# Designs tried in a protein design chat: VH-VL binders against q8ixk2r445to577. Part 197

Target 1, 133 residues: q8ixk2r445to577
Amino acid sequence: FFGMLQNKGLTDYCFDYNPPDENQIVGHQVILYLCHGMGQNQFFEYTSQKEIRYNTHQPEGCIAVEAGMDTLIMHLCEETAPENQKFILQEDGSLFHEQSKKCVQAARKESSDSFVPLLRDCTNSDHQKWFFK
Below, E stands for the ipSAE of ESMFold2; O stands for the ipSAE of OpenDDE; V2 stands for 0.75 times the mean of E and O plus 0.25 times the DockQ between their complexes.

## First folded at step 8 (VH-VL)

Design v68 (framework fv_traxivitug)
Fold by ESMFold2-Fast, scan of step 8:
Structure v68 (fold): chain C 133 residues (1-133), chain A 119 residues (1-119), chain B 107 residues (1-107)
Amino acid sequence: as target 1 above (133 residues)
Amino acid sequence: QVQLVESGGTLVQPGGSLRLSCAASGFTFSKYYMSWVRQAPGKGLEWVAYISSSGSTIYYVDSVRGRFTISRDNAKNSLFLQMNSLRPEDTAVYFCARGYSKSYYFDYWGQGTLVTVSS
Amino acid sequence: QSVLTQPPSVSVAPGKTARITCGGDNIGSKYVHWYQQKPGQAPILVVYYDSDRPSGIPERFSGSNSGNTATLTISRVEAGDEADYYCQVWDSSSDHVFGGGTKVTVL
């Protein structure tokens, strides 16, 4: 699957990655932003290895969550996906982070009007349900 | 330690006016949105009005628009609610509540002040 | 304009799980916040943004929000959890809307 990864609950928002430096695509947090329908910084690929890839720049980035953290960070893709980069997109739309046993939730960034995807305990919440558009 | 203390609640005749105050301490008042929320005796919570950190953005529930005025004095860490043309259905405990990030939720509440509108 | 519907009361035995629902049209598209109010006291925020907990609120409190129903779940209920519980959303009309409240009785 590929396209804009949109939230079921926060219906106008998509995964977005727009690093300040175009030549350094890794190390920054993935955010949520109004879906613009143009691909670009909101275009992601879900692979057979359960990676969420960002293909806008070279080398390709893969979304990861470090142990003990809840933020989604862009890392370099590996030939064999490490456990911290594996997300199971389930039939109900939940995005399950295999290593942590938590789900990706559309969440509000503290003290701002910005939204970000964060790991949270899995619930049957629409803010934890995602689909490619 | 965040504290919000309401005052000014009393018995008022229908058609009368009353001004409520809320004294804030323990945080930088000028950075937070503030709201008034009321609760009629034995009833649930009802949002009344909110005001942005600068005072430039103000909203009211329809039932009080044109009668109530929310205001703030950031230099004195105080929030106010001027209530005019009071009606018996305005009888309630009025709570001062701190809004977080555009007042989407209320993280701290005062103890409330009782306003009774009766003849 | 939005109306949030809560059951007037819920009874639960100590140590069991209480579930308090908050119904609203497309409430899953909004963030739901929950408050606890004990008699004669101010409300206290217990769950915000559907499922997050403020500092000091025990992990027994959890929330979910899907479709037309949000739910506050209190596991391993204690006598001290007896209170009125209110759900709340911020509406796109720039209004805060509260549910009617649910009285939780621990018997």
Scores: ipSAE 0.300, ipTM 0.806, lowest interface PAE 3.6, mean pLDDT 89
Fold by OpenDDE, second read of step 9:
Structure v68 (fold): chain C 133 residues (1-133), chain A 119 residues (1-119), chain B 107 residues (1-107)
Amino acid sequence: as target 1 above (133 residues)
Amino acid sequence: QVQLVESGGTLVQPGGSLRLSCAASGFTFSKYYMSWVRQAPGKGLEWVAYISSSGSTIYYVDSVRGRFTISRDNAKNSLFLQMNSLRPEDTAVYFCARGYSKSYYFDYWGQGTLVTVSS
Amino acid sequence: QSVLTQPPSVSVAPGKTARITCGGDNIGSKYVHWYQQKPGQAPILVVYYDSDRPSGIPERFSGSNSGNTATLTISRVEAGDEADYYCQVWDSSSDHVFGGGTKVTVL
């Protein structure tokens, strides 16, 4: 699967990654923004290694969750996907992070009306359902 | 070490034409959206135009549409702004600014080049 | 056709906190970015996506955005912080939109 990774509950919002430094594309937080289909900052791929890969930039980035965190941070992809980079995009649309045993949820950014994907306990909320478009 | 250096700004009469250039270095130019942003003397910032990394997507502020043309040469790491039918209200410092893959913000700016339209 | 409204000026004493507001209809639903510009210089991105800070920008600079107001906060203001500050958003109809700018004067 590849393209825009869109949230079902938070209508018209997609994964978005737009680091300010091309030489340091890792370490920044993945956010949610209106799906616009322009550029490459909303293009992601779900790989056979269960990575969510940002592959429009070299070296390629893979979304990771750092220990003790609930935010999605861009890391470099590795030959073998590390445990903190493994997600299961399930048939029901839920995006499950294997290591944390939590689901990715579209959530309001702290002190903002803007939005980010965050790890939360898995629920039946549409805000935890995602699909590629 | 990202650098953007504008050039071409000069005095021109109303109705005249001018071509601005922006030389980019320190990054992979072809991977970034680029924009021109201008600032009239003593005034605020106004976005003028943007162009996608490949050049396939272009947009202009209404006031310059039909008169200005934004273009790029990725092989030369250059951004251009062809300005025709210039008006006094086009007088401004013109900045080239970088956006990352249609970035909604501008992370790097040049020092600008002054365009003065006056009779 | 978004319009961003900033106060024309903000005065602050050294060591104190400056707050620069950027008003817009439901601006909280959009990401706001902030730029610092000193006379004769290029603008510098100081805050992006409401509250993220570029590398090299001191932690004294922070941002928030909710409702109809985004705010750039400069804590422990220094003389070197005297500059014009612009908020900016992206709008689907107007593309990139800047506020009118706020001149911050350090007393």
Scores: ipSAE 0.014, ipTM 0.671, lowest interface PAE 7.0, mean pLDDT 91

Design v69 (framework fv_traxivitug; at its last look DockQ between E and O 0.08; V2 from the best seeds 0.00; counts 0 for: pae O 3.8 > 2, placed apart)
Fold by ESMFold2, look of step 9:
Structure v69 (fold): chain C 133 residues (1-133), chain A 119 residues (1-119), chain B 107 residues (1-107)
Amino acid sequence: as target 1 above (133 residues)
Amino acid sequence: QVQLVESGGTLVQPGGSLRLSCAASGFTFSKYYMSWVRQAPGKGLEWVAYISSSGSTIYYVDSVRGRFTISRDNAKNSLFLQMNSLRPEDTAVYFCARGYSKDYYFDYWGQGTLVTVSS
Amino acid sequence: QSVLTQPPSVSVAPGKTARITCGGDNIGSKYVHWYQQKPGQAPILVVYYDSDRPSGIPERFSGSNSGNTATLTISRVEAGDEADYYCQVWDSSSDHVFGGGTKVTVL
């Protein structure tokens, strides 16, 4: 799939990645922002390797979760997807992170009321349901 | 070594025209949204206009619509502001500012060029 | 559409903490960015996405954003922090909006 990855429970919010500059494409956190489709920062590709790619820049970025962390961070994509970059988008809309066995949830940042995607124990919450548009 | 250098600011009479330029270097200009932001002497910042990285999307603050035209030349790494029907209220330092991809914020600003509109 | 309200000035003693507020209706749902501008100079980004710092900005600069108020905090204020500070947001309905600016005086 390719498009804006939208949250079911937090309506009109999309995955968003707008790094500081062209030389700092990796190492920053994925956020949620109201869907607007401007620029290239809300468009992602879900690949056959179960990656979520930010592919509007070369080299391409792939969303990862570092061991012991709950935040989604942009890493470089690799020819064979590392385990920490694999997400299963299930038929019920849950986005399962295979390595950690947790689900992606729309949550508030620690220091603000802004929303970010975070790993949490899997539930039936619509805040853990996602779809491409 | 990012540089944004504005030029073209000068004294003009009300009703006159002026063209501002911004020369960009040290980065891939075509990947950035560009804005003009102005600051009247002793006053705060006011966003004036933006243009998307390809030039396909353009927007203006209401007070300049129909009088100002923003444009860019990605081959020459240049941003422009054509200002027509100038008013005393347009007197300001005009900055060019960049934003990567979608310009939620401006990570680098030029030093500005002063436009003075008076008789 | 969106209006951002800042106090016109804040005075702070050297070594103390300055807090600059940016008020807006439901601003907590928006990402807030902050700029420092010294006299006769261009603005410099000091905080973005509410609380992140660009490279080269000291840890003394921090930010928060909740409810109707975003705050820029400068701890252990130095004379060199004396400047005007602007908050800024973007959304598709209003485009870029800056606050009116706050002059920080170190005394």
Scores: ipSAE 0.647, ipTM 0.898, lowest interface PAE 1.7, mean pLDDT 91
Fold by OpenDDE, look of step 9:
Structure v69 (fold): chain C 133 residues (1-133), chain A 119 residues (1-119), chain B 107 residues (1-107)
Amino acid sequence: as target 1 above (133 residues)
Amino acid sequence: QVQLVESGGTLVQPGGSLRLSCAASGFTFSKYYMSWVRQAPGKGLEWVAYISSSGSTIYYVDSVRGRFTISRDNAKNSLFLQMNSLRPEDTAVYFCARGYSKDYYFDYWGQGTLVTVSS
Amino acid sequence: QSVLTQPPSVSVAPGKTARITCGGDNIGSKYVHWYQQKPGQAPILVVYYDSDRPSGIPERFSGSNSGNTATLTISRVEAGDEADYYCQVWDSSSDHVFGGGTKVTVL
């Protein structure tokens, strides 16, 4: 699966990554932004290694969850996907993080006008449902 | 500072029509879901309708479906509620409320505008 | 009758703790939000996501949610806390739903 990763509950919002430096793509938080389909900032790939890859630049970036965190951060992809980078996109649209045993949910970023994907306890909320478009 | 200001509430006869407006400021209006919530005199809060950021998703409470239309103009930072075929039970203060998603919470409310439907 | 059930009123002495319940079938599996409304004023969000508190809301306001009951707790109650309080959830079958509201009176 590849393309825009769109949320069902937070209508019209997609995964978005826009690092301040195109030559340094790791270490920043993945956000949600209005789906626009322009450029590479909203292009992601779900791989057979259960990675969500940001494949705009080399080296490739993969979404990871750091220990003790609930945010999605861009790390470098590895030959063998580390545990903190493994996600299961389930048939019902839920995006499950294997290591934390939590689901990715569209949420509001505190004290800002931004929205972000966050790890939360898995529910039946449409805000935890995602699809590639 | 987030501000929501409702207007348009007045006295109308049953079967009449009325259009409410909500002027938003202090935030990026186009990024947020918006809702109307009403409160009959001396009664509790009742959700009426919500509209997504782009307007592509709209929901109504059953009692107003087919009679009310929620809309927005993001260029003008405005939310609207067109109310047709008004009934006495529609009498209420109508609040404009901000939400960032359809199934979460309303973090800011206007002061409301009173709609009275009476013969 | 209502999806969310609140007691019509709660009385509390100044300095004491008020607890407002919101009952619902398996409400613990859903996020509950709470609003304060004083006479002639707009509602104000005081608790969201069961227990999170908006900026500017005193720490005296707290929330919990488990099983079939969500609870808004107001500790060290002040005269200014006298108001109506509403719980709220969203349900795919019922859309946005508010409780009937609880009038908190400070004695």
Scores: ipSAE 0.022, ipTM 0.707, lowest interface PAE 3.8, mean pLDDT 90
Fold by ESMFold2-Fast, scan of step 8:
Structure v69 (fold): chain C 133 residues (1-133), chain A 119 residues (1-119), chain B 107 residues (1-107)
Amino acid sequence: as target 1 above (133 residues)
Amino acid sequence: QVQLVESGGTLVQPGGSLRLSCAASGFTFSKYYMSWVRQAPGKGLEWVAYISSSGSTIYYVDSVRGRFTISRDNAKNSLFLQMNSLRPEDTAVYFCARGYSKDYYFDYWGQGTLVTVSS
Amino acid sequence: QSVLTQPPSVSVAPGKTARITCGGDNIGSKYVHWYQQKPGQAPILVVYYDSDRPSGIPERFSGSNSGNTATLTISRVEAGDEADYYCQVWDSSSDHVFGGGTKVTVL
């Protein structure tokens, strides 16, 4: 699958990656932003290795969650996907992070008007369901 | 520690006016939306009004619009509710509550102040 | 305006699980917050953004929110959980809306 990764509950919002420095495309947090329907910074690819890839810039980035964290960070893709970069997009739309056994939820950033995807206990909530459009 | 302390609740006759105050401490008041939430005796919670951090955005529940005015004084860390044309159905404990933005949860509440409107 | 429907009461034995529902049209598209209120006291936040817990709230409190129903689940119920519980959302009509409340009685 590929396209804009939209949330079922937070219906106007999509995965979005907008690195502040084009010379450093990795290391920054993935955010949620109003879906604009034009791909670009909201275009992601779900691979057979269970990666969520961002290839609008080079080198290609892969979404990862660092140990002990709940935020989704852009890392460099590797030849063989490491466990922290593996997400299972389930039939019900849940996006399950294999290493932590948690689900990706559309959430508000603490004390902020911004939305971000965060790892949370799997609750089968609509804010934990995603689809490509 | 975050504290919200309401005051001003008393017995008022129908058609009367009353001003409630909420004194905030323990946080940067000017960064938070503030709300008034009421609870009639033996009934549930009902949101009444909110005011943005700057005071520029204000919204009311339909039943009090035109009669109640929410305001704030960020220099004094105070929230107010001016209530005019009071009706018996406005009888309730009035709580002030804080939220970071308009669609945020209410993380801290005051103990409430009782307003009784009766003849 | 949105209307949130809660059962007026739920009875549960100590150590069992209580489930309190909050019904609302397309409530799964909104973030649901839950408050606990004991007689004569101010409400306290127990679950926010569907399933998150504030510091100090035990893990036996959890939440979910899908379709037209949000649920607050209290596992291993204790006598001290006896209280009124309210759900709340921000509505697109620019209103904060509370459910009617559910009185949880621990047997």
Scores: ipSAE 0.629, ipTM 0.888, lowest interface PAE 1.6, mean pLDDT 90
ESMFold2 (binder alone), look of step 9: mean pLDDT 91; pTM 0.938

Design v70 (framework fv_traxivitug)
Fold by ESMFold2-Fast, scan of step 8:
Structure v70 (fold): chain C 133 residues (1-133), chain A 119 residues (1-119), chain B 107 residues (1-107)
Amino acid sequence: as target 1 above (133 residues)
Amino acid sequence: QVQLVESGGTLVQPGGSLRLSCAASGFTFSKYYMSWVRQAPGKGLEWVAYISSSGSTIYYVDSVRGRFTISRDNAKNSLFLQMNSLRPEDTAVYFCARDYSKGYYFDYWGQGTLVTVSS
Amino acid sequence: QSVLTQPPSVSVAPGKTARITCGGDNIGSKYVHWYQQKPGQAPILVVYYDSDRPSGIPERFSGSNSGNTATLTISRVEAGDEADYYCQVWDSSSDHVFGGGTKVTVL
């Protein structure tokens, strides 16, 4: 699948990656932002290796979660996807991070008054359901 | 450590006025939105009003708009509710609540102060 | 304004699971928070943002929120869980909205 990765519960919001420096695409947190339909910073690809790829800039980035953390950050893609970069997109739209056994949830980042995807216990909530648009 | 202590509740005649106070301690009061939530005897919770950290954004439930005024004094860590033109249906325990995340949920509540509006 | 519907009461035996529902049109698009209130006491936050728990709230408390129904689940219920439970959302058209409350009785 490819396109804008939109939340079922937070219906106007999509995965968005907008690094402060476009020449350094890795190391920053993935956010949620109003879906604009223009692709670019909101264009992602779900691969056969269970990666969520960001290929608007080079080198291509892959979303990852570090052990013990709950935030989604952009890493360099590897030829063989490491476990921390694997997400299972289930038929009901849940996005399951196998290494942590948690689901990606649209969450409010209170410190910045914005929305971000975070790992949370799987609950089948609509804020944990995603689809490509 | 976080404490909210309400005061001012008493018996008042219909049409009367009353001012409630809430004393906050154990956190940086000036960084949080604050709310008043009430509960009529034997009934559920009802949000009344909230005020932003700076005091610049204020909202009320329709039933009290124009009669109640929420305010705060950040230098004194105090929240207030001025209630005018009181009605029997305003009878309730009034809770002061810390409104975390700009009005989304309440993480700490005071013990409440009872306001009875009756002849 | 928005209305949240809760059953007035739920009975559960000790050690079993209690489920308290909160119904609202498209409530899955909102974040649901849950409060526990014992007689004569102030409410306390037990679940927030659908499923998160504040420090000090046991893992027996969990939540979910999908479609038109949010649910608070209390597993391995204890006598001390007997209380009134309220759901709450924030909505730009209604500000804070509480459900009518559910009295959980542990028999």
Scores: ipSAE 0.590, ipTM 0.879, lowest interface PAE 1.6, mean pLDDT 89
Fold by OpenDDE, second read of step 9:
Structure v70 (fold): chain C 133 residues (1-133), chain A 119 residues (1-119), chain B 107 residues (1-107)
Amino acid sequence: as target 1 above (133 residues)
Amino acid sequence: QVQLVESGGTLVQPGGSLRLSCAASGFTFSKYYMSWVRQAPGKGLEWVAYISSSGSTIYYVDSVRGRFTISRDNAKNSLFLQMNSLRPEDTAVYFCARDYSKGYYFDYWGQGTLVTVSS
Amino acid sequence: QSVLTQPPSVSVAPGKTARITCGGDNIGSKYVHWYQQKPGQAPILVVYYDSDRPSGIPERFSGSNSGNTATLTISRVEAGDEADYYCQVWDSSSDHVFGGGTKVTVL
């Protein structure tokens, strides 16, 4: 699967990543933004290694969750996907992070009207459902 | 090592024309939107125009529409601003800035080139 | 037609915290970005997407955005932080919009 990763509950919002330096793409937070497909900042790939790759730049980035965190951060992809980079995109649209055993939810940033994907306890909320478009 | 280097700024009389250039390096130029942002002496930043990666989408601030033309040459990693019918209020330092996507931020800026429109 | 309003100036003592506000109608629904500009220099991105920080920007710089106000916070202010700071958003009617800028003076 590849393309824009769109949220079902938060209508018209997609995964978005736009690092300030294309030569250093890691370390920043993945956000949600209106789905527009402009540039390459909303293009992601779900791989057979259960990675969510940001592969529009080299080296390729993979979304990771750092220990104790609930945000999605871009790391470099590795030959073998590390545990903190493994996600299961289930048939129902839920995006499950294996290591944390939590689901990715479209959420409002703290003290903000902006939106980000955050790890939360898995529910049947449409805000935890995602699909590639 | 992203670099943006503007050139072409000079003194010009009202009604005159001037072409600014921006040389980009250190990144894949053709993948990014680019903008011109200007700053009048002692004033704030004002976005002027942006152009999409392919050049197919262009927008201008109202005050320059019809007078300014933004263009790019991806093969030469260059951004241009053709300024016609210049006015004194166009006097400013003109920055080229990398505009990753419409609605996003300017992550890299050049040092700017000064355009002075005066009789 | 979107207008971003910044205070013209903010004064802060070294080691203290400076807060620069950027006001706009429902600005909390937009992503706000912040730039630092020192005299004779190009602007530098210091905060993007409300609160994200570019590599190389100290953790002392942070951002928030809610309601009608975005805020750039500079903690433990240093002399080198003296500069003009601009907020910026994209607006559907006016495209890229900057605030008027705030001059931060370190006392």
Scores: ipSAE 0.012, ipTM 0.621, lowest interface PAE 9.1, mean pLDDT 91

